# Designs tried in a protein design chat: VH-VL binders against Uncharacterized protein At4g14100. Part 26

Target 1, 181 residues: Uncharacterized protein At4g14100, of Arabidopsis thaliana (Mouse-ear cress) (q67yc9)
Amino acid sequence: DEPVPTPWPHQFHALMFMNYSGDLSMIDLWYDWTNGRNFNIIQEQLGGITYDLEWNNGTSFFYTLDESKSCRSGQLEVGILRPNWLDGAKYLGQQNVSGFLCNVWEKVDFIWYYEDVETKRPVQWIFYTGREAHIMTYEVGAVLEDEKWQAPVYCFNKEKKSLSTKGALSEFKGYKEKAAL
Short names: E, the ipSAE of ESMFold2; O, the ipSAE of OpenDDE; V2, 0.75 times the mean of E and O plus 0.25 times the DockQ between their complexes.

## First folded at step 13 (VH-VL; framework fv_barzolvolimab)

Design s2 (from p1 with heavy chain M34I Y114V; at its last look DockQ between E and O 0.67; V2 from the best seeds 0.00; counts 0 for: chain humanness VH .556 < .576, loop humanness VH .276 < .308)
Fold by OpenDDE, look of step 13:
Structure s2 (fold): chain C 181 residues (1-181), chain A 125 residues (1-125), chain B 107 residues (1-107)
Amino acid sequence: as target 1 above (181 residues)
Amino acid sequence: QVQLVQSGAEVKKPGASVKLSCKASGYTFTEYYINWVRQAPGKGLEWIARINPSGGHTYYNEKFKGRATLTADKSTSTAYMQLSSLRSEDTAVYFCARDLKYGRWFSSPGYFDVWGQGTTVTVSS
Amino acid sequence: DIVMTQSPSSLSASVGDRVTITCQASQSVSSYVAWYQQKPGKAPKALIYGASTLQSGVPDRFTGSGSGTDFTLTISSLQPEDFADYFCQQYKNWPYTFGGGTKVEIK
């Protein structure tokens, strides 16, 4: 039998190094299936910090905490990734990546997922968009304090709605179909 | 309300350089990439380069590397493109256009939903 | 570079006609294709992204389809304001590239 991807822990923290054609960022990923929430804190190289907050009820926020006080929010029809979201992915075999022997799975038009054969830890995520995520840390069971999951007050201001928000929501809807297959 | 407003037409001689501007308004400048695309008379569209206004990272079409330089000023929400060593073949309408940096799971739409009105650059002796 | 071969380069049609424009990529671009409309002296306007997603504010008579290498823009019933140039674009690989364009003109 072919190996299957290890379901995500219900709660974990990962620090990722993201490379997008040289556009670099560090990402704090907080996955919390138990409480139905997911958080990406994105530090761009020599740039700002962007917060991508997702709730399993479909509510999503994309905001900054700097002077711009930017926030795009919306209601999606789907929630966060389920722990076994990689089920059904096509196994591509084993490959050495970053010095780790990995099992590799593909979800077509979405992601190549690299998992260390021995430890079952994610090693690398290559998105079809060209973005490459290198998993730097992987802390199973780690949870971000509840207080830090609160979107800022200006995210709840209806005046913040814009074409940008609408565009972002469209992108947010599209990925889950690809990931959940 | 979301718009990109570009600088006026330019007439240059071969060998000269030109610097175009693109001022963004109606959205958070740092949340989108700014791209530059040109269109020669009666021709198609050609992508030149992209800049991330947040950190200043740039990515260029190899065709334009060494001649095109992108910059961005966050304080004025303005992107700039300088094109040097101009040739007659550089005669075109130059557009700035935005594309979203992030989508869920870092999907990035590389399409351009908002365009500037274009700047005509004419290179002639 | 990925070449986007767009066809036809021009076509004549009447109001109410069904119009089909195609783009063929030299290699697979998945669904990372956009379509634009451009009128004389104006900037391109986004119509479709992700091969089949309608841009906000665009009439639903515009539809995009396809994946991999073959893509189609369809105008189900051509309206007077639809006479323009149309371009496809791939954004799967760098550099981003566009089709050669299609001029839709009045028959």
Scores: ipSAE 0.834, ipTM 0.921, lowest interface PAE 0.5, mean pLDDT 93
Fold by ESMFold2, look of step 13:
Structure s2 (fold): chain C 181 residues (1-181), chain A 125 residues (1-125), chain B 107 residues (1-107)
Amino acid sequence: as target 1 above (181 residues)
Amino acid sequence: QVQLVQSGAEVKKPGASVKLSCKASGYTFTEYYINWVRQAPGKGLEWIARINPSGGHTYYNEKFKGRATLTADKSTSTAYMQLSSLRSEDTAVYFCARDLKYGRWFSSPGYFDVWGQGTTVTVSS
Amino acid sequence: DIVMTQSPSSLSASVGDRVTITCQASQSVSSYVAWYQQKPGKAPKALIYGASTLQSGVPDRFTGSGSGTDFTLTISSLQPEDFADYFCQQYKNWPYTFGGGTKVEIK
């Protein structure tokens, strides 16, 4: 009798406005379960762009395309979020968010997910840190061209930075399999 | 080799200001936040504020808001904290520390994996 | 602010001993707790994050556990280099706050 969160479409693009206690960014999220890949392109306000490219085999890249040409690479034991990753989320009832009436779920004290009751589309999600991602557009079926999923060559250098990626790996292992997969 | 190297010790009178520096090396400066944390003699740790070096956005512990000012210079990979209207209670070792901005699933920041060596600030008449 | 209450304030132990340090949060912080080691005159060193995840390069004699409000750091077999101060930190809510510390001394 409790509402169930709508599984993510297998392919979509969302433009998100993220507010982290006044630290603002715009994010292009390309979710592509069909090809086992997920891409966050993060433009910080008056700042740089971070590319977060994730593969279902656990390969993870965080890179820049500016003059620093940095890349943090890792191999993780879990893949990208499954379409039904919200299965088992704790229902918290309904709330109004910026004029949208939403069903609200919480997943493992990590993310709070707000879904429009009427349209079943995501309105926002909030991470444990207080990062609020507001969904500005939600384009079901959109696919980013294959060429743009290629990590730059310096992500494959022998001298890769590994420390931050190992920290991220630990955070994934700290989540239940159902939440992470 | 990841390092945060801080400026030398400071001695100040009450009412003065101090500006501390934190030079980063061995990593991409804009990939991490820089935090400032202090430790008064014989006391625990107290978080002061954080800066995003990418665009210069700051977030302050309310206790220090209005007195602490954080800046960062991307060209020199250096973060700064200015603390004004110094009091004797501000006598402490001041650390800079980094935390990762973006982990998988936005699973950071919050904890500090690398710290500077600390700068002693003494405020006395 | 979330208060982190750490106990004991100090303890004496011998090399080879098992040492247990506890930290209690004034409200739930889920698993968003880190542990740090600090030697005299030195900066803190990260040991544990996410309550139980070992930081790279930290020996596996260090173990973290707990969730919600109650957290434990255990050193299974104390080594000479482990005599130091230990602090917990929560990173669930602003501002980040630290426990009062535990001094681990040579008996």
Scores: ipSAE 0.838, ipTM 0.896, lowest interface PAE 0.8, mean pLDDT 89
ESMFold2 (binder alone), look of step 13: mean pLDDT 92; pTM 0.940

Design s3 (from p1 with heavy chain M34I P109S; at its last look DockQ between E and O 0.73; V2 from the best seeds 0.74)
Fold by ESMFold2, look of step 14:
Structure s3 (fold): chain C 181 residues (1-181), chain A 125 residues (1-125), chain B 107 residues (1-107)
Amino acid sequence: as target 1 above (181 residues)
Amino acid sequence: QVQLVQSGAEVKKPGASVKLSCKASGYTFTEYYINWVRQAPGKGLEWIARINPSGGHTYYNEKFKGRATLTADKSTSTAYMQLSSLRSEDTAVYFCARDLKYGRWFSSSGYFDYWGQGTTVTVSS
Amino acid sequence: DIVMTQSPSSLSASVGDRVTITCQASQSVSSYVAWYQQKPGKAPKALIYGASTLQSGVPDRFTGSGSGTDFTLTISSLQPEDFADYFCQQYKNWPYTFGGGTKVEIK
C-alpha cells in the first residue's frame, strides 16, 4: 500500500539550506495559502539577498532592497503551489536522508520530495534544475505580518515589467504543462 | 538594451595565458550567472564554466578545471575568464552568455537568453 | 557527458519552405532543451527553451517540440533572415552540451 504525501499546511515558515553544485544560500520560505501568497527570501553565501514574492493571482516579483533597487515583475497564468500539489506524484519508495527515513515522491520535471516517515515533515526537496533544499526548520502555522508582503514601489516600473513578465511566465507555464499542476 | 560587450581579439603563443572580459549593461549584473562558451573554427559550441557574480562562486567543466579561472567585478559589471597554458587547439571564438538565477520554483537556469559578440583567440607559433 | 546529435548537418531551402531540424540526446534530458540561431560572425541568439517555449521577440513561425531524447525545431515558412546556423543545447545535466549544428542555406 503506497503512502500518500501529507498536504502542505495552509501556513508555515521554513528555513532552508540550498545547495546548487556548491553555490550555497539560506532561504526563508513563508507559505501562506490562506492569503494566496508565497515568499522566498534568498541570502546567497557572501552575496546579496533576493526577494521572491509570489501571489495566487499570478503576480510575481523578484527584487532586492539594496542600492540597486532591482525589481523584475510579471503576471503568471497560475498561482502558488496548492497544499495538495503532490497529488499524483510518483512514489519512489523509502530512503534514508541525513539520518531521517523518508518516503520519496517525484513530480516529473519539477521536484523530488522527501518526507520523514515518522513525523510527516518535509526533510528535503530537489528541484529539476539540480538545486537541493534541506529543510532546517519547519514552523507549522507561522504567519508573516501583512506589511512584509508588500513589494517595493520600484517593482511597478513599466520598463522592467516587459522583460520579467515573459521570462518568468514562460518558464512557469512550461513547468505547469509538464507537471500537471 | 541588454548588452554583453567582450574584449578584442588576441593572438598568443603556446604556453601563454589570456584574460578575456565581458562587460554587462542594461540589466542588474548580479541577477544572472555569466557563462563562458567557445567555438573552435568549424566546430560546435563547448561550455567552459559559470560564475555567480553576487558572491563569486564558480563551476567549471572538468575539461577546463585547472586552466580556466572565472572572476567578476561588480563595480564595473564585468566578468573575466583567464585561460592558461594555451595550446593551438584553444584557438576559438570565446563567448560570454547569461542565464537567469531565479525564477518561480527556482526554474530559470541552464539556457542562455543573451550572448556577447565573441572574442577570437588565436594560438600559434 | 550527454551527446546531442543534430541532423541534418546542412540543408538548402527557398523562402517560404517549411524546414525541420532534429536533435537527439544520448540519454533523456526530459524537456530541458534550448535552440539557438547563429549567423556568420555573430553570437548565437536564443529561439526556444524548455523544448517548446518561444523566447521573447522570436517570430511564431519558429516552433519547438519533443521530450526525452528526440527534439525538433520547425520553421513553418522560411524568411530571408532565417538563413543561418541552428544549434540545440541540453541543460538537464552538467556539463551543458550542444548539438553539432545545422546550416540552413539559400537554394
Scores: ipSAE 0.794, ipTM 0.877, lowest interface PAE 0.9, mean pLDDT 89
Fold by OpenDDE, look of step 13:
Structure s3 (fold): chain C 181 residues (1-181), chain A 125 residues (1-125), chain B 107 residues (1-107)
Amino acid sequence: as target 1 above (181 residues)
Amino acid sequence: QVQLVQSGAEVKKPGASVKLSCKASGYTFTEYYINWVRQAPGKGLEWIARINPSGGHTYYNEKFKGRATLTADKSTSTAYMQLSSLRSEDTAVYFCARDLKYGRWFSSSGYFDYWGQGTTVTVSS
Amino acid sequence: DIVMTQSPSSLSASVGDRVTITCQASQSVSSYVAWYQQKPGKAPKALIYGASTLQSGVPDRFTGSGSGTDFTLTISSLQPEDFADYFCQQYKNWPYTFGGGTKVEIK
């Protein structure tokens, strides 16, 4: 039988190095299936910090905490990724990536997923969008303090001058649906 | 409302340089890439380059590498494109256009939902 | 570079007609295709992104379809304001590239 991807721990923290055509960022990923929430804290290279907060009820927030006080929010029909979201992915074999021997799976038009054969830790995620995530740290069981999961108050205002187009949220929904298949 | 307002028409000689501006308003400047696209008379659209206003990262079409330089000023929400060593073939309308930077880290970008009105650049001897 | 071959280059149609414009990519671009409308002396206007998602504010008589290499923009019932140039774009690979355009003229 072909190997299957290791389901995500119900709670973990990962530090990721993201490369998007040379546009680099560091991402703190806090996955918390137990409490139905997911958090990406994105530090752009020589830029600002963007917060991507997801709830399993479909509520999502993109915001900054700088002077712009920007916030985009939306209600999606899907929640956060389930622990076994890679189920059904096509096994592509083994590859050496960044010095790690990895099992590789593909979800077509979504992601190539690289997992260390020995430790079962994620090593790299390559998205069909061209984004490449390098998993720098992987801490199973790590949980972010509850107080840090709160979107800022201006995210709940009806009228915000710093609002952006909500097209990103609709795209996210589509991708999450694909990931859930 | 979202607006991208570009600088006025330019007339240049071959070999000269031109610097165009694109002032953004109605949204958070750092949440979107700014792209530059040109259109020669009676021709199609040609993508030139993209800048991330947050950190200043740029990505260029190889065709324009070395001649095009993108910059952005967050304090004024203004993007700039300088094109050097101008040729007659550079005669075109130049557009700035925004491109969503983050939806999720696995979402897409690369389509332009809002455009500037365009700046005509004429290169003639 | 990915070449987007757009066809036809021009077409004549009447109000109420069904209009179809196609773009063929030289290689797969998945669903990373956008469609734009451009009127004389104006900037392009986004119509469709993600091959089939309607841009906010765009009438639903515009529909996009396709995946991989073949894409279609359809105007179900042409309106007077729809006479314009239309362009497809791929944003799967660098550099982003556009189709050659289609001029929709009044018959």
Scores: ipSAE 0.765, ipTM 0.901, lowest interface PAE 0.6, mean pLDDT 92
ESMFold2, look of step 13: ipSAE 0.793; ipTM 0.875
ESMFold2 (binder alone), look of step 13: mean pLDDT 92; pTM 0.941
ESMFold2 (binder alone), look of step 14: mean pLDDT 92; pTM 0.938
OpenDDE, look of step 14: ipSAE 0.705; ipTM 0.889

Design s4 (from k6 with light chain Y91R K92S; at its last look DockQ between E and O 0.49; V2 from the best seeds 0.71)
Fold by OpenDDE, look of step 13:
Structure s4 (fold): chain C 181 residues (1-181), chain A 125 residues (1-125), chain B 107 residues (1-107)
Amino acid sequence: as target 1 above (181 residues)
Amino acid sequence: QVQLVQSGAEVKKPGASVKLSCKASGYTFTEYYINWVRQAPGKGLEWIARINPSGGHTYYNEKFKGRATLTADKSTSTAYMQLSSLRSEDTAVYFCARDLKYGRWFSSPGAFDIWGQGTTVTVSS
Amino acid sequence: DIVMTQSPSSLSASVGDRVTITCQASQSVSSYVAWYQQKPGKAPKALIYGASTLQSGVPDRFTGSGSGTDFTLTISSLQPEDFADYFCQQRSNWPYTFGGGTKVEIK
């Protein structure tokens, strides 16, 4: 039988190095299926920090905490990724990636998923968008304090929202459907 | 209103350099890439390069690598493109256009949704 | 570089006509295709992204379809304001490349 991807723990923390055609960032990923929330804290190389906060009810926030006080928020059609979102992915075999022997799965037009054969930890995620995520740390069971999951007050300001989300919110749609294939 | 406003027309001699500006307003400057695209008279569109205004990362079309230099000033929300060693073939309208950096990092990118009005650069002896 | 072969280079149509423009990529670009409209002396305007998603504010008479290598922009019922140039763009690989354009003229 072909190996199947390990379902995501209901709660985990991962630090990722993201490479998008040389545009580098560190992503602090907090996945919390138990409480229906997902959080990406994105530090751009020599740039600012962007917060990507997602709730399983479809509510999403993209904001900064700097002087710009930027926030794009919206209601999406779907929630966060389910723990077994890789179900049905096509097994491609084993590859050595960054010194790790990995099982590799593909969801066509979405992702190549690399998982360490021995530890079952994710090693690398290559997205069809060209983004490459290298999993630097993987802490099963880790949970971010509840207080840190709160979007800033200006995310709930209609004036701020209208300015920041115009022409951009629609780009959030459809990603989960693709992941669910 | 969200807009990109570009600098005025330029007339240059072959071998000279030109520096164009693109001032953003009505949105958070650092949330979008700035792309530069040119269009020769009666021709199609050609992508030149992209800059991330947040950290300054740039990515160039190999065709322009070494001649094009992108910069961005966050304090003034202005992007710049310098093109050196100008040739007659560089005669074109040059556009800046924004491109969203982050939706979900595993989602498809959008289009260049906001464009500057264009800057005509004429290179002639 | 990925070549986007756009067809036709020009077409004549009447108000109310169904207009179809195609782009063929030299290799698969998945669904990373955008369409733009450009009027004389103006910057391009985004119509479609992700091959089939309508840009905000664009009339729904514009539709995009396709994946892989073959893409289509359709105007279901041509309006007077739709006479313009149209361009496809692939955003799958660097460098981004555009189609050669299609001029939609009045018959």
Scores: ipSAE 0.802, ipTM 0.913, lowest interface PAE 0.6, mean pLDDT 92
Fold by ESMFold2, look of step 13:
Structure s4 (fold): chain C 181 residues (1-181), chain A 125 residues (1-125), chain B 107 residues (1-107)
Amino acid sequence: as target 1 above (181 residues)
Amino acid sequence: QVQLVQSGAEVKKPGASVKLSCKASGYTFTEYYINWVRQAPGKGLEWIARINPSGGHTYYNEKFKGRATLTADKSTSTAYMQLSSLRSEDTAVYFCARDLKYGRWFSSPGAFDIWGQGTTVTVSS
Amino acid sequence: DIVMTQSPSSLSASVGDRVTITCQASQSVSSYVAWYQQKPGKAPKALIYGASTLQSGVPDRFTGSGSGTDFTLTISSLQPEDFADYFCQQRSNWPYTFGGGTKVEIK
């Protein structure tokens, strides 16, 4: 009866323009469900690059490749977003976004998701933190080369921190949670 | 050791300006926002503004817009706040505090987990 | 601005007591609430973020709960080092705002 959000393709690349109250960034999202990995490469306006590398076994790295050689690592109870992660999202109807007529869904405490009615492609998603991601390109089937998925050596031999999935990430709890993943 | 070390106490006359510093050490300066928060004597906490040290973007509480100016120097890992047109009600302890910019899927990065020791600013004739 | 109404403004308790502090937001702030402890002459110390997630190094006698507008900090068995001021903070909407504080005193 209601439109159903399109499951994410198993592999894609998206270029996102992120706006957080005027704090701007460009983000390359490489989603790779087939190999259990997800990569956000975050270029801040006039600033540096942060690499967010996530694995389906819950291993999580946030690192830089500049002189600081920083790495923050952790072990999460939940893997990457499943292709059907929008199952059960609350449908909010249609809205025009920058000339695209979109179906809109909400995952409470996480995101509002805007999908073009005509093409079924994501147009925008707005995180509950106030970050607005505009999807600039959407390349279904694109795959990032395997050697690019390697965290730098300084991410290892650090004590991993457990990250909480409570609050805004509650729908991602546990690989065994059928309602979240 | 992860720390934020702030400049020393200031005594100012009404109408003057003050510039406070906040030196970061023990972590990657550009991975965190720097926030400024004040606490008047016997009062609660009041958020002033935030800077992203990576590119210098700032966001101000409207109450302080036009009077507060935040800057950051990446080469020295130091954040600054200048507050102009001081009045007696600006008498407070001023803190800098960091919060993490990125969590998984841009979720909430958490609390202000590290605070500077505070700088007392006294505004009196 | 979102007003965070914190209650009580002060309380007296003994070591070993269970203490409950509440915060109410004037609008929904989802789960984006943090709790801080502050001792005299010191900077605040983070206890909890995301309404219920314990900050690293904070004892598990501290628990947070709530979502939307109503939030609670509970200390299950008060220790001598827990006599302090406590503040909630919302991080959902600009500007970030704090509750008025709760002073926890020794009885």
Scores: ipSAE 0.778, ipTM 0.868, lowest interface PAE 1.0, mean pLDDT 89
ESMFold2 (binder alone), look of step 13: mean pLDDT 92; pTM 0.943

Design s5 (from k6 with light chain S30Y; at its last look DockQ between E and O 0.45; V2 from the best seeds 0.70)
Fold by ESMFold2, fold request of step 15:
Structure s5 (fold): chain C 181 residues (1-181), chain A 125 residues (1-125), chain B 107 residues (1-107)
Amino acid sequence: as target 1 above (181 residues)
Amino acid sequence: QVQLVQSGAEVKKPGASVKLSCKASGYTFTEYYINWVRQAPGKGLEWIARINPSGGHTYYNEKFKGRATLTADKSTSTAYMQLSSLRSEDTAVYFCARDLKYGRWFSSPGAFDIWGQGTTVTVSS
Amino acid sequence: DIVMTQSPSSLSASVGDRVTITCQASQSVYSYVAWYQQKPGKAPKALIYGASTLQSGVPDRFTGSGSGTDFTLTISSLQPEDFADYFCQQYKNWPYTFGGGTKVEIK
C-alpha cells in the first residue's frame, strides 16, 4: 500500500546545492557501495573545500587540501550507508517540491527524504541539523577513479583516536541501533 | 592544546561600541563555527550570534541584529564581535565558543566544546 | 524562541548523592540538547551533547537522557568537584537558547 523508497544504486554521483540558513555550499557526492566508500566534497560559498571521506570499515576522514593541511581522523562503529538504508523509514505522503511531485519519508534523527514519484530520483534531502540539500544532478552508475579516494598523508601521521569511547556516535543516531547493520 | 583566548576587559559609556577578539589556537580555525554568548552578572547564558570562519557567513539572534557584527580573520585565526549602541543592560561577560561544522552526512555534535575565558564588558556612565 | 524550562533552580546535596536536573523544551528539539557545567567566574564546560552522549573527558557518573521535549541530567554519585551551576541548551532551532540554570550546592 505504501510506496517503498528506491534503494540507492550501488554507485552514483550527485551534485547537491546545500542551504544552511543562508550558509551555502555545493557538494559532490560520490557513493560507492561496491568498494565500500563514500565521499562528500564540500565547497563552501566564498570559502574553502572540506573533503569528507568515509569507508565501510568505519574509517572516517575530514580533510582539506589547502595550506592548512587539516585532517580529522576517526574510527566509527558502523560503515557507510547501505543501499537499502531507507528501509523502515516513516512514509509521510506526497508533496510538491520545486515542481516535482515527491514521495516523502522520514528517518528519525537523520533526514526527510524527497523522491520524485515519476522518475524515482532524489529531489531534496532535509537533514535534521537544518541543512537543505537540493539534488541538482544524479548520475547513476558514475564511478570516481580509485586514485582520487586516497586520503592525504597527514591523515596518517598521528596516533589514531576514537571519536568517542564513552558515548554513542551521536552524529549517526540512526546507526546506533542493531537494525543499522 | 586547543584554546580560545579573548581580549581584556572593557569599560564603556552608554552609546559607545566595543570590539572583542577571540584568538584560536591548536586546531584548524575553519573547521569550526565560532559562537558568541554572554552572561549578565548573576544571570544565565544568552546566545548572540555565530560565524562560519571559512567564508564569513553569519547568523544573528534577532535581539542583537543591527548592533552585533561578527568577523573573522583566517590569517590570524581570530574572531571578532563588535557590539554598538551599548546600554547598561549590555554589562556582561562575553564568551566565544566553538562547535564543529561537519560530521558524517552533515551531522554535528552541536555542543560548544571549547570556550574562551570570557571578556567582561562594563557599560556605565 | 524555544524556551528551555530547567528545574530545580537550586538544590542542596551531599557527596555521594544521586542528583537529577530536568529541562523541558517549549517544542520538540528532538535530541539536540547539550548540558554544561559552570563554576563561579569560569566559562561553561560541555558535559553532554545529543541529549545523551558524553563529551570527551567527562566522567561516566554524568548521564543525559530524553528526547523531544523532556530531558534529564543525572549525576549518579556526586563528587566534591561537581558543586557548580548546570545549564541545558537546545541547538535545534535559531536562536540557540539555554535553560535558566540549576545551582548544585553542598549540604
Scores: ipSAE 0.824, ipTM 0.890, lowest interface PAE 0.8, mean pLDDT 89
Fold by OpenDDE, fold request of step 15:
Structure s5 (fold): chain C 181 residues (1-181), chain A 125 residues (1-125), chain B 107 residues (1-107)
Amino acid sequence: as target 1 above (181 residues)
Amino acid sequence: QVQLVQSGAEVKKPGASVKLSCKASGYTFTEYYINWVRQAPGKGLEWIARINPSGGHTYYNEKFKGRATLTADKSTSTAYMQLSSLRSEDTAVYFCARDLKYGRWFSSPGAFDIWGQGTTVTVSS
Amino acid sequence: DIVMTQSPSSLSASVGDRVTITCQASQSVYSYVAWYQQKPGKAPKALIYGASTLQSGVPDRFTGSGSGTDFTLTISSLQPEDFADYFCQQYKNWPYTFGGGTKVEIK
């Protein structure tokens, strides 16, 4: 029998190094299926920090905490990725990736998923967009404290110029449908 | 309300340099890449380069490497393109255009949803 | 570089006509294709991204379709304001490349 991807733990923290054609960023990924929330804290190389906060009810916030106090929010059709979102992925065999022997799965038009054969930890995610995520740390059971999951108050202020309305973040739509392929 | 406003027309001699500006407004400047695209008279569109205004990362069309230099000033929400060693073939309308930087990991930037009005650069002896 | 071969280079049509423009990529670009409209002396205007997603504010008479190497822009019922140049673009591979353009003119 072919191996199947290990479902995501219901809660974990991962530090990722993202490479997109040399445009580099570090991502703190907090996945919390239990509480229905997902958080991408993105540090761009020599740039700013952006926060992508996602709730399983489809609400998302994309904001900064710097002086700009920028915030966009939107209601998406779907929530966060399910723990078993890789179900149905095509097994491509084993491959050595950066010194790690990995099982490799593909979701067509979405992602190549590399999982360490021994530890079953994700090693690398290659998106069809060309983005390459290198999993630097993987902490199963780690949870970000609740207070950190709150979008800034200005995300809820209609008077704020940088605040978006419902229906925003349309660019975030559709990726989960691709994941379901 | 979202717009990119470019600097005025330029007339240059061969061998000279030109620096164009592109001022963004109506959105968070650092959330989008700024691209530069040119269009020679009666010709199609040619992509030159892209800059990430947040950190300053750049990516260049190999054709323009060494001649094009992109910069961005976050304080003024302005992107710049300097093109050196100008030649007659560089005569074109130069556009800046934004493309989405982040759509989570599954979306690809590169579709330019907002364009500047263009800057005509004429290179002639 | 990925070559985007756009066809036709020009076409004549009347108001109300169904217009179809095609773009063929030299390699698969998945769905990373955009379409633009450009009027004389103006900057391109974004119509479609992701091969088939309509840009905000663009009339739904514009439709993009295709995946891989073959893409189509369709105007279901040509309006007077639609007479312009149209360009496809791929943004799958560097460098980004555009089609040669299609001029839609009045018959």
Scores: ipSAE 0.815, ipTM 0.915, lowest interface PAE 0.5, mean pLDDT 93
ESMFold2, look of step 13: ipSAE 0.821; ipTM 0.887
ESMFold2 (binder alone), look of step 13: mean pLDDT 90; pTM 0.929
OpenDDE, look of step 13: ipSAE 0.785; ipTM 0.906
ESMFold2, look of step 14: ipSAE 0.783; ipTM 0.863
ESMFold2 (binder alone), look of step 14: mean pLDDT 91; pTM 0.934
OpenDDE, look of step 14: ipSAE 0.807; ipTM 0.914
ESMFold2, fold request of step 15: ipSAE 0.816, 0.809; ipTM 0.883, 0.878
ESMFold2 (binder alone), fold request of step 15: mean pLDDT 90, 90, 91; pTM 0.930, 0.932, 0.932
OpenDDE, fold request of step 15: ipSAE 0.795, 0.812; ipTM 0.905, 0.910
ESMFold2, look of step 15: ipSAE 0.817; ipTM 0.884
ESMFold2 (binder alone), look of step 15: mean pLDDT 91; pTM 0.933
OpenDDE, look of step 15: ipSAE 0.739; ipTM 0.895

